# VHH binders against Mitochondrial protein C2orf69 (C2orf69): the designs that were tried, part 7

Target 1, 361 residues: Mitochondrial protein C2orf69 (C2orf69), of Homo sapiens (Human) (q8n8r5)
Amino acid sequence: SSCSQARTMNPGGSGGARCSLSAEVRRRQCLQLSTVPGADPQRSNELLLLAAAGEGLERQDLPGDPAKEEPQPPPQHHVLYFPGDVQNYHEIMTRHPENYQWENWSLENVATILAHRFPNSYIWVIKCSRMHLHKFSCYDNFVKSNMFGAPEHNTDFGAFKHLYMLLVNAFNLSQNSLSKKSLNVWNKDSIASNCRSSPSHTTNGCQGEKVRTCEKSDESAMSFYPPSLNDASFTLIGFSKGCVVLNQLLFELKEAKKDKNIDAFIKSIRTMYWLDGGHSGGSNTWVTYPEVLKEFAQTGIIVHTHVTPYQVRDPMRSWIGKEHKKFVQILGDLGMQVTSQIHFTKEAPSIENHFRVHEVF

## First folded at step 1 (VHH)

Design d04 (framework vhh_gocatamig_d2)
Fold by ESMFold2-Fast, scan of step 1:
Parts: C-alpha cells; structure tokens; sequence
Structure d04 (fold): chain B 361 residues (1-361), chain A 120 residues (1-120)
C-alpha cells in the first residue's frame, strides 16, 4: 500500500486557522488590464495589478490623514512577475482537468504571496501573450520563441523597450481606471456610433483622443508617471518559464542602454530573482555567455537564484543544473552580488516543490 | 536516444477500434506522467489523452467516452484504446513523457509517432 501525502495542505495545524499571514497585509486594489500595448501596438499583454495602498482607485470612505496635508510622495517600488508554465487565472486553472491541482499558484494567488513578501509595493503580474496546450507559457512579445515557448535569444528583440512601455501604459491605465470603467459601461455605443455608424461623416475631429479616451485626456496627461522618473525602483521576478524574459533582458543590456530612457529604467532595477528557472524543449535555459554577463555585472543589480531539485537535479534534464551553476559562478567571479539557494533538498523532487519556491524565496 | 516507442497504428474503417501501445524505459515510466498527442496534416499537435503516475486521466473533449488511456506498470507501457473511430481521428499519434503533473515536454520525450488512418 502507498500512503499518499496530502496534496499541498498539511492536515496538522488546524485548517480553521486561516489568517496568520494575510492579517499582516492591508487590503489592496486589484485591477485586471485585459490588453496593454507595448511600444508596438500589436504587441500587447494582459497584466494583473495589486496596487500599493492608496494608489489607483482611492475610495471616498478611506480618509486621508486628519491634517489633509499634501505630503511629498515616497519613492514607489514596483515588483514585476513573469509566471511559469501552467499558471493562469484561478478560474481557468480550476476548470482544467490537470491544472486544477496547481490552483494555489494561480496569477491571483501568486500576486497575493508577492504582496505579503513586498509590502507597500505595486505588484504586477505580466501574463504571457500565448499559452500552448494550456501548459507552456510563450512570451512572444519579449523573446523569439518556438511554438512551445522555448526561446531563441538575440541582442535586439526589443524586450526592454516593450517592458518599459508596458509599464508606462499599464500605470497610466491604472491611474485612469474610472475612464476605463466609463468606457466599458456607457461610452461603448457612443464611441462605436461616432466611429462606425457614419465613417464618411467622421473627420479628424471624431478621431480625437478626447472622444476615444472617455473625455479624460487632461487627467491622463496629468497622471503620467514613467517608471524611470522620481526614483521609482523595480524588482523583477521570473518563475520557471518566466525566467526566459529575464534572460532575454540580459542579452539586450548592451544595446538597450544606448537608449537614455531604457538606461534610466535599467538603473532603477534593484533586484532580479530567478525562481527555479529552467524549461523543457532544449538546452541553454540559463545565460552562460561571458560577454552578456559582463554587461549585467556592471548594472549593480542584486541577483538571487532560488532553485529546487525538480529543475537542477533532474537526470533527464542534466543541462539545467550545469547551466545554473555556470551562471552563478561567472557572476560571482565578476564581483556581482549573487545569492544562490537550493530548496527542498531533503524531499523528493516534485512539481509541488517547484511551485513552493514561492513560499521560501 | 529514443526512449518511447509507439506501435499499433494502421488503417481502420469508421466505427472501428484500434489500440495504440507505447513502450517506455523503466525510469521514464516510473517517474513521469505519459500522454498521447496527435497531429493531422496542416494542423498543430494536440493533446488527446494523459495519465499521471498515480493513474489520474485527462481527455480531449472530442474523444471523451470513445478513447481510454491506461498504463501497465509491470510492462512499462501506456495504451490508448480507441473506439468508434471517425475520419477526423486520422493523424500521426505520438507518445510523450513528462514529469508529474503534466509538464509535457514535446521536444524532449516524444516518441517517433504511429500513423492512424480512418477511411472507408
């Protein structure tokens, strides 16, 4: 007979004690942005935002301080998370006959974990533009990939420019959430009528930004906060397949820094986390080119890698562990601040522990 | 090195039955979920059925109730029993291995494929 361990839950410790970790985190505004363009309008991604407290939609019932003072805004910190394979919105995962078992690692649940880990930060989950077989995350807007999402890195794909413009556009949309809400409810028919019902009667006036953006263009302009301004800082996190985005960004550093806006953005990145990086579909899952890593070492970014036996000790994917060791070794030799940890070494390798890296990093 | 070997494909008439077999090396079989995919000309490869190490199964909607995936731990083999076959089931069928939980690895643990043709 085989005694199966409880899935992810330990029956000990009482299932009734729910709120220990969540009780320490303040309620945050949650926004789903269905399509956010990058620099190229045809390259869009879905983003999930857990805003820092008081950002986005400020509720009338949440008063400011009694002084009603205009304090100087504190520097903003943004955490950007790139999901791995299988991960999707909770509703989508729970309806899948195999993925339902990983529902604890849905985009919403991971965003919540990150909000506890990085208090007072904006949490952005950047969803891949394509899922193959409901299994493989494909970051087609960030890196050249085959049909299964396995990357083919180059130095000039445009991942940094895409990411920077995604953040600018996503932040602006989050600040103008009332405008988006108005468009979804009352302006749909009005805008469609003005632009479609009689195109021959519509001139440049009907193409005006004010009509298309729900008459709040002035507010949109006033709320513009590029990520590279006002000491905004960033943490980038890739999990599993999501690490291909971080890898591509490294390949682009030398060329990307020639753009002054992108250079400023790069200088605003404090930390990058590779969480159990690696993927199926070939070798070259970690960056091991000395030329690329020398550019990375000059950035001053702090590097953390958190891996599990699932990725780095799989004898059928032996290159992943070797590439990871080489990545860490080269960066260490270059004098970069690098921390590397292997988790769950006393447990059998498992997909469960692959995901559980989110709990311990 | 090919570690998955499919067999059992062939020509069958509509309404007929066919059993596909996939022989796997012992290590792949014991440690991984196994699945059947198919690819018809001009179409992408699609998941037909999967079975976990513990025996849990998943099926594509169009084959549910007609196809049955099973595994034989003693023989290190996975089977796809196909009943009530239709012309649209015509495809090359591939066996694939992946680690627990259906992290399918189409590029790393594909078998060679076996052709199934359903025609009258």
Amino acid sequence: as target 1 above (361 residues)
Amino acid sequence: EVQLVESGGGLVQPGGSLTLSCAASGRIFSDYALAWYRQAPGKKRELVAGITRGGSTVYMDSVKGRFTISRDNAKNSVYLQMNSLRAEDTAVYYCAADSLGYYFTPDEYWGQGTLVTVSS
Scores: ipSAE 0.015, ipTM 0.250, lowest interface PAE 6.7, mean pLDDT 74

Design d05 (framework vhh_gocatamig_d2)
Fold by ESMFold2-Fast, scan of step 1:
Structure d05 (fold): chain B 361 residues (1-361), chain A 119 residues (1-119)
Amino acid sequence: as target 1 above (361 residues)
Amino acid sequence: EVQLVESGGGLVQPGGSLTLSCAASGFTFSRYDLAWYRQAPGKKRELVAGISSAGSTVYMDSVKGRFTISRDNAKNSVYLQMNSLRAEDTAVYYCAVRYDSFWGEYDYWGQGTLVTVSS
């Protein structure tokens, strides 16, 4: 075959053509939030949002009815994604002499993949606060790290509190933006074309639409029902280096649940995905401490791990596969719902297949 | 703060030997992969040898059997023993910590140490 392997969700999709955008994905609005504070106002992250696909309820109403109750809005589901190394906005990746080859895995393109997989969900890409050498993702607001972003896990860094407040603030900012503007909609040309100057006001990274953080303006909303995170449910996804955030959250469960709001947040998480997690550093690449995993098992969260030979069968990084196996084994022994798959076992280990886990999970 | 300090370079006759040393600080040495790269005039930087935290090694084809990489975790040091040196081995040699296997050649690098092989 002569085609790109990166855009199909087919498990046997080697040599598949790039997918066209579906009508559902094209209807999603994109928003970039450049500075969102967590619990500490000095600790902020940049987030990319693909809003839930919802063109509004089709209202069927009998004209002669007296006072009638409005239908309840559908429950909110939010998918939170933590990127790996190299991943950045499409335009930034395409300007880099080596990163351009991985442009299909830009924040915008991954958000689009996730939107297809999780229809009717808000898709949040949570960008790391620092990127060493424009390559190494450093989640300094979520975990203690060295200069390369390699984590040193502890039980009380404050990752859960940061994530919860970041999400609350991001959601509130997004609702203010949605009430004041019509957000741009992604299309295939915007995704494919953006190494050059942006001649059109199309969203490659929601560029040119920013959220104000200064003045209060909370009147004349376009929505008649204010959305709330109180009844929301969550899926958390880490890819590669982004898995360090999920790992840190596990270390904090015992301490974090002492906070009433964080305990409620933990109880609203349905599923966590580890996508080909691993990094240099050799320590806690996967969580293997029985005491930590016992706390995790009590949450009722559904666990999925999707790995490739690139991470788990590299002789130069032999600890990754051993730690992954132990993580899955301990959680299974504790009675958690755990699914584990190794993908691309018939192909040579490669960076391409490391990224292609996004197509098959 | 990560620091890598190379030493041991110099002028050597063809067929001679040199041992390069790299002293590391600012990270948990025993947990990281380490590598030696080199850059000859007019050439791109290339991986000469690598050693994993577990002690597995990899070598560039042209140096196999001549060069040996080793590490001493107690001393936070990595070494490159170079035997049967050839004029083509003339280069600045860089010590690198390999954070991530998919871009290893751009991992943090020290100041380098010059090796000149000339009669």
Scores: ipSAE 0.026, ipTM 0.454, lowest interface PAE 6.4, mean pLDDT 78

Design d06 (framework vhh_gocatamig_d2)
Fold by ESMFold2-Fast, scan of step 1:
Structure d06 (fold): chain B 361 residues (1-361), chain A 121 residues (1-121)
Amino acid sequence: as target 1 above (361 residues)
Amino acid sequence: EVQLVESGGGLVQPGGSLTLSCAASGSTFSSYYLAWYRQAPGKKRELVAGIHSGGTTVYMDSVKGRFTISRDNAKNSVYLQMNSLRAEDTAVYYCAAGLPYTKYGSEFDYWGQGTLVTVSS
């Protein structure tokens, strides 16, 4: 893509990727959703949204000739990102005595990187429901795990149903937030106009309801009536520990597709990215069960893996590299579109380079 | 804080066997990844064997088939069964423990003091 072609590494900074199309993402609206229920209302996650559309795109109205209909709006695309260990909001990471070192990969900063990478998409960061020791991300709503979030996979945990309902509920909550912002803007304009024309009750006419905004919110205009999720397409991205969610989804494919709503959702997934997957468990870091991968291959989903020596060349976790090669080999043999890349091979394995996969994928 | 205490070292003849034990403190033992390292005089420490919380094991090539690492979570202990011992196995053996993702690569948070294994006639 043009963004990948235009990427420039900043040698003085964290080494972050830069895109010449960064201007298109500057006008995105940001929302933090603190408690979003899944299928079970007691199982909730926190989500961060960078909404699609800039001021130019959604406000653009260039009529064609009389023989042409107005151009169809672009299809709605959503990128779902599952963070790894230590990742949290910038403010929380900066205050942490150890995690401040990794502040460049806070939820907000990664969302921004993803917005540059996927300029016309909704970016969702799906935060884990529990962090052990303020460090280990635990996706207890998505996969059976030990206290450090290392998974024990099964075929029926309910990860797909949780994800689908979480997205439906998050989207509805985002619609309500967008509706309130639109109404507040309308009320401000209407009240201001009324105050100008009706001086006898000017102070009463100048009141409006109050809205809380995300720290990275800009003045981006958004559609009052966003498209439904039924017409949406999805890209799923896991990083490090976050890859356990993608792995659990693979284990559930055979059973999950028996639900018509979940089957439709599965068919709307276009691409899945594994970014340097790893956890504290000693097996199933990558999915290597042929029957599971055969079900996955039937989906037509495009697969990308990006790994670093930190995970695949760790002597203590020697199975990770072997499992990764087996995952890629089996999917390739089954005819899936799979790309695989190892990054930073000439540098010593490090947590820094583990995170820097975000800059090069 | 975790304390590791090794035992079972000693003098053994070539071809003999020894079992090393490492006892750990703490209620989180079942969550640790555990390893045995060794260091001979004038050489760097090297990984001999490792075992994670789920029981998956790794071994240095030269000990594969001769050494077996195991753990007993009820006893907060990790063991290294060493068979067919060779002169080149002579070293101080160290128990190491780590919580997931506390260090990069094979670095560990906690180390024992070591136990000497001498393989000689």
Scores: ipSAE 0.014, ipTM 0.440, lowest interface PAE 7.2, mean pLDDT 77

Design d07 (framework vhh_gocatamig_d2)
Fold by ESMFold2-Fast, scan of step 1:
Structure d07 (fold): chain B 361 residues (1-361), chain A 118 residues (1-118)
Amino acid sequence: as target 1 above (361 residues)
Amino acid sequence: EVQLVESGGGLVQPGGSLTLSCAASGFIFSNYALAWYRQAPGKKRELVAGITSDSSTVYMDSVKGRFTISRDNAKNSVYLQMNSLRAEDTAVYYCARYGSTWLEPHYWGQGTLVTVSS
């Protein structure tokens, strides 16, 4: 498995899915969606999807509760993951003179870990729009940032609107891709036979109608919440630098909820995970403004923080641990359901253990 | 084992220049990325400039065109040439070494004070 460690058992036994090489023998379909637009068509992100089990692979029913005459599909749940610095596709990381050391934490490998952790969910890895020097993740569509991706938070950047439209467009594109793939498998022989214009002296001479598809520019023209996401629930996960996206979303809650579609989206978020949040340069790694956190507390979202000594016990970055403690304390005082864990406390702080938080959260 | 020792700080007038040096020991210098951070009184520590093992460089916007980071692998040293210094550049400057990634610095020098005032 692409997630395998030299001396540790791989929690993702099916291995990292290669989107372009997904086969029916795999439990999940993997799709790489390039240039998915948000609310502003000029602002796009790449997404990696591991579709929920059953999308493209039929589950054979096992003896259990005998099927009801009206089997209900399972509720649709989506996990959204924002990666940290250096994380990229496995192929890109292995070719980098420094990042190859962390290839086990590639987008594909982390997606596989998350699929194991959330087995009935769609797993979305939302890649940043820019990587400075192929190292610094810059979420320019989600938060105002300096050249290294260090955030300058404000209340109206548009991160929620971008995320919501990005998900709508990504989901619609993924469903179109999956349905077209299925149709092509079932109708492979009929595609050539639909050639009407020439007497076929050969079986391979039909040129089908080529319709221009503007998948990159596909925008859901929506007046209301899209039906495909009406009953969906969401888990948001940030890792390391990726936590700047979660932080920005918190700053925007008060203004964002004024939009009917965004308010509905916010109400569909069940859980948010901060995995070892931190970024190079500056401070303000965790949100500590009581007014922002009071708005967050009104959402009923379940909060999980998972940190390591690498971030919270570094004496040279002492603000990180203090900010984390303040974040958890304020949310707890406001009555939010908060779980906080510190991992690897008996080991020396290390970048390896920073990444290994993915294995234990 | 790993040591980073800064030098070259001091008091200069606005418009002046300084070169900061960071002497490194205890590791194979050519394999690591290094950076200069600064911390002004009452402010947070911020990344000023970075240099990778292949000598690719990055700069904070406010110092572009004024500051130049460089490295000398034969001397195990990284440098920050600071030109056209401004009062806002007054800070303790820290040399930092990243591990095999640029996520966070793993080692820090003791810092060298740069004061820009007339």
Scores: ipSAE 0.006, ipTM 0.338, lowest interface PAE 10.2, mean pLDDT 77

Design d08 (framework vhh_gocatamig_d2)
Fold by ESMFold2-Fast, scan of step 1:
Structure d08 (fold): chain B 361 residues (1-361), chain A 118 residues (1-118)
Amino acid sequence: as target 1 above (361 residues)
Amino acid sequence: EVQLVESGGGLVQPGGSLTLSCAASGLTFDDYALAWYRQAPGKKRELVAGIYTGGSTVYMDSVKGRFTISRDNAKNSVYLQMNSLRAEDTAVYYCAKGRSPFYLGDYWGQGTLVTVSS
């Protein structure tokens, strides 16, 4: 229905950038994609991309003999991150009277942390479609939820198909945006950039009508390598409320694998991280159904859980720690590669330490 | 060079079925996503169904379970199987191609009229 709009922006805002991060992370291109459709054109998400440094757009000038053989393209890896409650773009968080305190965990800042953790990967932050009171993340396109984003899991909501189509559409949009940015640097003629319908214009340009600097065939030639997600591999990360998306994907495995395209996508997932998962609601903060976990164990996906006392030792939410232990225990009993770590055990539980899990996983 | 030719439209009673076909010329067919759009009288053109190069599909909510899009790369063709047709499906149906069903070029067919009426 609606076409997506892409924006380029610097991670973490202005010149107060993190000086401790590698030069590679600082050189990455950052794109904000405002309206990316999934499998259903009426269901869209906003994504933030921090592109892999040097992947496909840079050629190493080899001073010697390697020209006798053409190097094969490097393998492409994508990290998909689902944020928790409170997290939003830096500019939105800094203007919020409560969330201002946690601005270091904005979408841009977390993307930068993840780029440092996964230096050769594309980093995708997948923003929820609705924020209740600018505090509660609601993943309405991925899981059936109440007003506050608390999930009601089922086996066929369509989260896997939504995720895969969202990634395909986001990647295609990002290729166009990154190619246009490179072309704008090359072309000195200053005309209005960021004009609406630029994606439509590049796709709707007359085939026989070519201009010297913006030919349609030139657009195709300026694509990334790899130009598609066909041979890509994936790591999925959920933080806090964002873990409801990972949980929903587990519920869908049995049905989702019946779709050959989605089965191929599932087989391309290497690792899944649960970072301090938890929410109010009284149950189902972690998946504990043996039949669901048995399907998950058959995938060969490597599992990591990183939790803090803020979630698993909160007496007001005692089910979270019990469910986490059961999740890990059942997967271990099924022979799955699963590791779990609890962080900050000697410090008082706090929302700051909840967020600090990003620094230690 | 590139041409899209739709066929299969016609008059059908409610509950009936039609298969639309779109034949494309060009050796780069496999590189394109393909889509069926429709435009009902007095309304804007909207995406009905799309299929990516790898075979993944997208559908408008009101046609899910009733319509099926498929492609045959060997024949440079894309199809829309329409079942359980409703009066609200009455429209001119267009075939289009591009890098994704949502980001199409100016390579549109002439359209084929589908009328669902008793």
Scores: ipSAE 0.000, ipTM 0.256, lowest interface PAE 16.4, mean pLDDT 76

Design d09 (framework vhh_gocatamig_d2)
Fold by ESMFold2-Fast, scan of step 1:
Order: sequence, then structure tokens, then C-alpha cells
Structure d09 (fold): chain B 361 residues (1-361), chain A 121 residues (1-121)
Amino acid sequence: as target 1 above (361 residues)
Amino acid sequence: EVQLVESGGGLVQPGGSLTLSCAASGFTFSIYELAWYRQAPGKKRELVAGISRGGSTVYMDSVKGRFTISRDNAKNSVYLQMNSLRAEDTAVYYCAAQRYGYSIDAPYDYWGQGTLVTVSS
């Protein structure tokens, strides 16, 4: 938000002004997890983590309790973010002949914005498993997609199971990195202990994975606790194409609830944000099926939609605005807590304002 | 306003050839990626061939070497030349347009109504 006035794009060159990381955000532990497996060990995603600030998370022992109890993680809030098309690591975007113009919306920069928006929360960016032409995000592990990433939703793809197991594995990997100094390759290879094979002690189904610290110095008092699923709460955010993941999760709710672990996970989700969702296909860019939305309304999850004229007032994509209105109306009629806001209505529709929804939601 | 109109389908004997055409209107054809999909009776729709704005092509394994996709930007048309046709190629063939050019304001999928290809003696 404080970076919005300083942030200018130079699509013709590399001299654009850019928001720098604040001292507070720079002191957050940052991890890149390059191969996190889901329920299927052969289906992995890359994740970026900004850990929560330390002082706000720790419980203090009361004076008069002389027993030293084992360290217990405090309840944690986790924000899960699914990026849209063209979004990638800053270095990758700056080297692309078209995507460099959107470099301010790199995974690192968006994670920083989310860290300011959600203080004392762990920020997870969940990168898609494939990008067609280095532009089109393809969430092949979360939704059935064609070669260009266009989704085909169904009730049984396994997106919830993938997400849940991805989090279990990511939390274990980040715990090993945040709680243990790694100066040797064997310490970095702690993920091998998280992959289990049925007949032996060897994890042959688990292929190479690395955890990398974004910051050179690990001497930070900002975070004392690694990520923990115990009493964790979640906010899920989709941006643009990333909203296809949220949509797929809604289609699966009825079947996913039959798994006790997934049901518990669903009950830990507090809020879901759709940030300027919409894509090709002429339909199904927002969920409008009453049977699906009725299941969603029973969860008690708080819903926020933030849209711009770029998506909902484009005459070439007239279905997006109509579906968005129907999504909000049906959920409201079902008694769900839903807020809807349209941004930048006084400005011409633009891709820049599509991205700038991150500054105002 | 946006239209994709397929033509060229029909009945052909095994080993025969057909050329499918798709005429496009209502959008800037040259910046779109074009594709042919097919749907056989009782099966899901599948990608057969694709061609980018730059002319690079992709093919389904079972048609590679037999089918050729091409485009003519001056005529706003995409073509699928089908040689050595087999009974398994029997399907309704659909033309699709998806924008590859400009970032996330892509991809807008436009579809034709389909044209039937029957390979039978």
C-alpha cells in the first residue's frame, strides 16, 4: 500500500521505480521450497514462505509456574496465495520480453504486499506446476486443464487432498529449515524423511527437493516458531487465474468432507478472497451452481470478492461480470457472509489496475 | 460478433484424406493461437493439434505425421489436413481460438459449432 505512489512501471525499459522491502518484512524468515509433494509424490509444487514475525506469536509463561514445559507452538494464521498468469520469480519475469513490464507483481513482491496486509501471519505463495509459454499459469495438480491451462472443473479431481498434503509436507520441510541450521547437504535433504514407502525405510518415491533461505543471514529474533498445523487457521487467496484453484475447491466440498483430515482442514479455513477472477472459456469462471454453493454456505467461511472493470466490464468477456454477480447473489441469499467490491471504477480498464487490486483489497 | 465456422467434414474411407477449414471473424486473428479439438462418441473432447501466432505447432501423438495444422492470417483461417485416416479418427472436430499474445488479458476461448468426420467403409 505505502509503495503504491512510488511504484511506476517502465514497459519500454528497466528504469522503473519499485517498492523496496520494509525493514520489518526483510527481517521475516523467507524460504523457497522447490519441490513440495502433495498426496501423489510425483505431483509437486514450488512454494515461497514468508514466516510470521516472532514477538507477536509467542506465549509467555506466567510468573509463578516453576515447571519448564516443552515448547508449544502458539496458534498460527496462514495465508495461502495462488498467483495468476505471468507471475513468477522477479528474476524470471525481468528476463521475459513481455512479462518484464509486470515485474512489480512478482511472487516476492506480492508476498511482501500480503505480509503487510496480514501482519503476524505466515504467507505462502503456491506456484503453479506448469506455465505455458512462461505466461499462462497451469494448476495441473489442482484442476484438470488443457495444454494452455484452461480449467475443466469436476467434483473429484482431488484438489483438497493435494492442498492438505502439500501443506503437511511444506510445514515439515520449513520446520527442518527454520529449526535447524543447514550447512551440509544431508541437513538440506531432510525431505527424504517425509516421504514414506510401504515395504522399507527408503523413500524411493521421493525425488530431489531443496529448501533455500531467501535471506543470507538467519540471525533473526523475529520468528521463534516454525509452521504448525496444530490449531492453525487459514485464509485462501486467488488472484486472476489463481482463482481456478478456489473454484475447484468449492466443487469438491461435498466429497472432500467425507475425509476426516480434510473436513478438519476445511473447518480451519476462516476467509477466502477472490481477487479479480476470470478467464477464457465463455462460462464457469465463477462458480454459479446452486448445489455447489449450498455446500459452500454450510462451511461458515467468510467470502470477499474484489474485482475491477478489467475483468467484470469487458464486453469481450461478458460472462465474467454476469457470473461474478450471480456468485455473490446466490451466496448472499444462502446467508453466507459475503462482501463484494469493485475497484478503479473512475479509471479506464487496464492490466495495471487488474494487478493493483493487490494494493486495495 | 465473434465467429468460428468449421467446414470440410464428411464421410471418408479408411486411408483417405480430408481438409478441415475454420473461418474466423470478429477478432484480431493474427494474435490468436488456434487449435483443433475432437470429440468421439462416448469420449471426452481432446486436443488434436495447435498452432501459435508464430507458426509453431503441436500434435496429439496418435495423429503426428498424419495430420498437419496450418494458418492463413490474410484469410483469417486455420486448416487441418488429415491424411491416412483411421476409424479411430471418427469424431466431431471443433475449431478453437485462444490468445497467446498479451499477458493475462488472454486467453479468451472462442469455439466453433463443430464439423463431423466419419471414417467408415
Scores: ipSAE 0.006, ipTM 0.255, lowest interface PAE 9.8, mean pLDDT 77

Design d10 (framework vhh_gocatamig_d2)
Fold by ESMFold2-Fast, scan of step 1:
Structure d10 (fold): chain B 361 residues (1-361), chain A 120 residues (1-120)
Amino acid sequence: as target 1 above (361 residues)
Amino acid sequence: EVQLVESGGGLVQPGGSLTLSCAASGSIFSSYTLAWYRQAPGKKRELVAGITSGGNTVYMDSVKGRFTISRDNAKNSVYLQMNSLRAEDTAVYYCAALEGWYDRSAYEYWGQGTLVTVSS
């Protein structure tokens, strides 16, 4: 045990406490939205946003030659991430007797990884509405589930409608917050007393920045038009238990298309990532129903699966690996653009490598 | 490694009672969340009851007040006391030892199941 301690991988090791950040990540506004309603105002989720670079209070030093052509604004892209079991805000995880060991995979830390992976995109972490025993993520607004969050899929739960309205409401709240901050820069002397978000914007952190305004609504005046989600594109990512949300969305495709707004939203989804999906229950971990997957194949969405031996090579949960292979095979046979990778095959299965899929996908 | 063996199933008349037992072998029983699931012919497997390592319990709505889950860590056993049984309770009952987050020392384990038939 003492001899093992003498082996050094890194002199001092103190550098592991901080992450290298790109300029892109450091420029992002971070907002925590504590209660965002979906289509049903009684069904809300908490969201964490890292806004695309250049959103918010930065003054653009655009000297510009008035005679020169202005470049077209880039298309707006949003990345939506559904976390797995154990994952929560960093402060909550560090105070938990068991979950502190996984603090590197907090919502804030994963959002930062995703911001680096998807530059120039809005990063949304969509928190589950309930955690059973402080461990099991339960997406009760997105899928019918038991007490441990294991799903019972059906074709009409309303997950697509919930997601779409949640995004519309979250985006509008974020834009209103950023617009009020901009208004306060222009009219500081004429603005009545108000409550602002914490100064977390000065640290480029994603913790503690909240949509809090104590100004009366009649004081807000808009001299510009905010961006719309109508021209936006989306990437959806599920990790571990979070994959149950992606799976439920597949079950709903046929019925969801009947709503013109949802159909338009589906057509704006470019890519979906399944990151090491798996849950208890002995079956239906991956979608393997040909009729469901035929609907999915018609969307033109690009599919990526990233798995580890933790989920797909566990002899006690042999259905997971079999279902994953069937999911990939059926979609490939249907002509869908699908890629699949198995990571950490030379190491023993572990929850650490389960989480480390975030580093390699 | 944990192995689960169920017992106590059988034929019972409506309104009757049964106690299901699940015996486990292995050094990690006391740290596991334990659960009873059931599956009727042609239906999906569903959670009936669960009990944490700390003794907190959860139940599906249709069995609340009728079923009681308990554990005995000294005997490496979990129990499901089923009272006021109904025809709709007919199913194969499975004992499970589960983690929502897996580590290298703790995996989801299932028993082979025990049949409960509620009929005259």
Scores: ipSAE 0.005, ipTM 0.289, lowest interface PAE 10.4, mean pLDDT 76

Design d11 (framework vhh_gocatamig_d2)
Fold by ESMFold2-Fast, scan of step 1:
Structure d11 (fold): chain B 361 residues (1-361), chain A 120 residues (1-120)
Amino acid sequence: as target 1 above (361 residues)
Amino acid sequence: EVQLVESGGGLVQPGGSLTLSCAASGFTFSTNALAWYRQAPGKKRELVAGISSGGITVYMDSVKGRFTISRDNAKNSVYLQMNSLRAEDTAVYYCARTIYSGFEDRYDYWGQGTLVTVSS
């Protein structure tokens, strides 16, 4: 929990000593949305948002006139991140007897890394709906899985519909919250405090009467709060166990395209990143089915894989490296330009280097 | 020092059953996850089943419903009950323990293994 320890373990993270942020990150508004429904109102996820920095706020300072034609907003980009095992809000990780050692890879710290990697993009951390033993991320709303969150993939679970509706509802809730927050006095510490303290039970993006308003999610109000999701582009990132969500989305592509809204959403995804994907189970940690990958190749999505010896060169989990190689090979054979990199090959495999993939991708 | 000793392997007919045992010493057994891996001739080791410190289990797809992993903290032992054995289950079976905290699926200490042969 010390600034010197955080800086040593995460030199690229929150701008050194963790108590200071870059100017861009300090300008980003941070929201924790505790309950966001998907397509099924009984299936909800918690999301952490770092809104796009500076440029958007400057444009919002321009006077609006509903009778006049407004300038088109710049193209809006959203980065969606699915965390791995152990990852949680900083305050939760620091209170856990084992997870405190990985505190530099908290949701807030990873969101900060992603904000630096993807400037002027909305950064969404999509938290899993269940954590087994406070360690294992289980994406029960996105994929059928066992107790540890290891997936059993099928073609019709509804992950795409859940993700799309989750994003629409989260964006609507965030626009309501951001419009109110813009009335508050801005200072350099408020963003760091809000992001690091977002796990506080008193910071949830909706409160009291606002909770009811947020729950209703006036969708018609979305058209009055540009930028709109209807012209947005997306990057999807999975880390470690979070890659099971990306994998499930691939299995659903053929069926999901039949829904016009989901087909439009799929066409707006530009890039997908697999960051050191792999899990226990002996198989299906990477997608290797040619029929599934043929559907994926037709999307035009750009693919990047970043792996470490921790996952792909572990002789005790030998299927992971073989499946990764097959995934890349099949997509390449299908004409996709897949970028694949292995990091930290000169160091012993470690959980620290597994996490450090965030610093080098 | 950390030591894992497997036993219970042998020759069994297809459709038969076998129970493997692993006796552990040199660490606090009750707070550590343990797993069974196997390695067939000419192949790399693969995870068969794992059990957390809290008793939660994970299984390879091809053994689900046939194999059961369990632990006895009083005896510092982990077990693999194998039912409906198939020729493809023929392998040396290894007991493993992780030295890393926070992740139950990373195993770094191994026993010497016990041979399971499924044949007539």
Scores: ipSAE 0.009, ipTM 0.207, lowest interface PAE 9.5, mean pLDDT 76

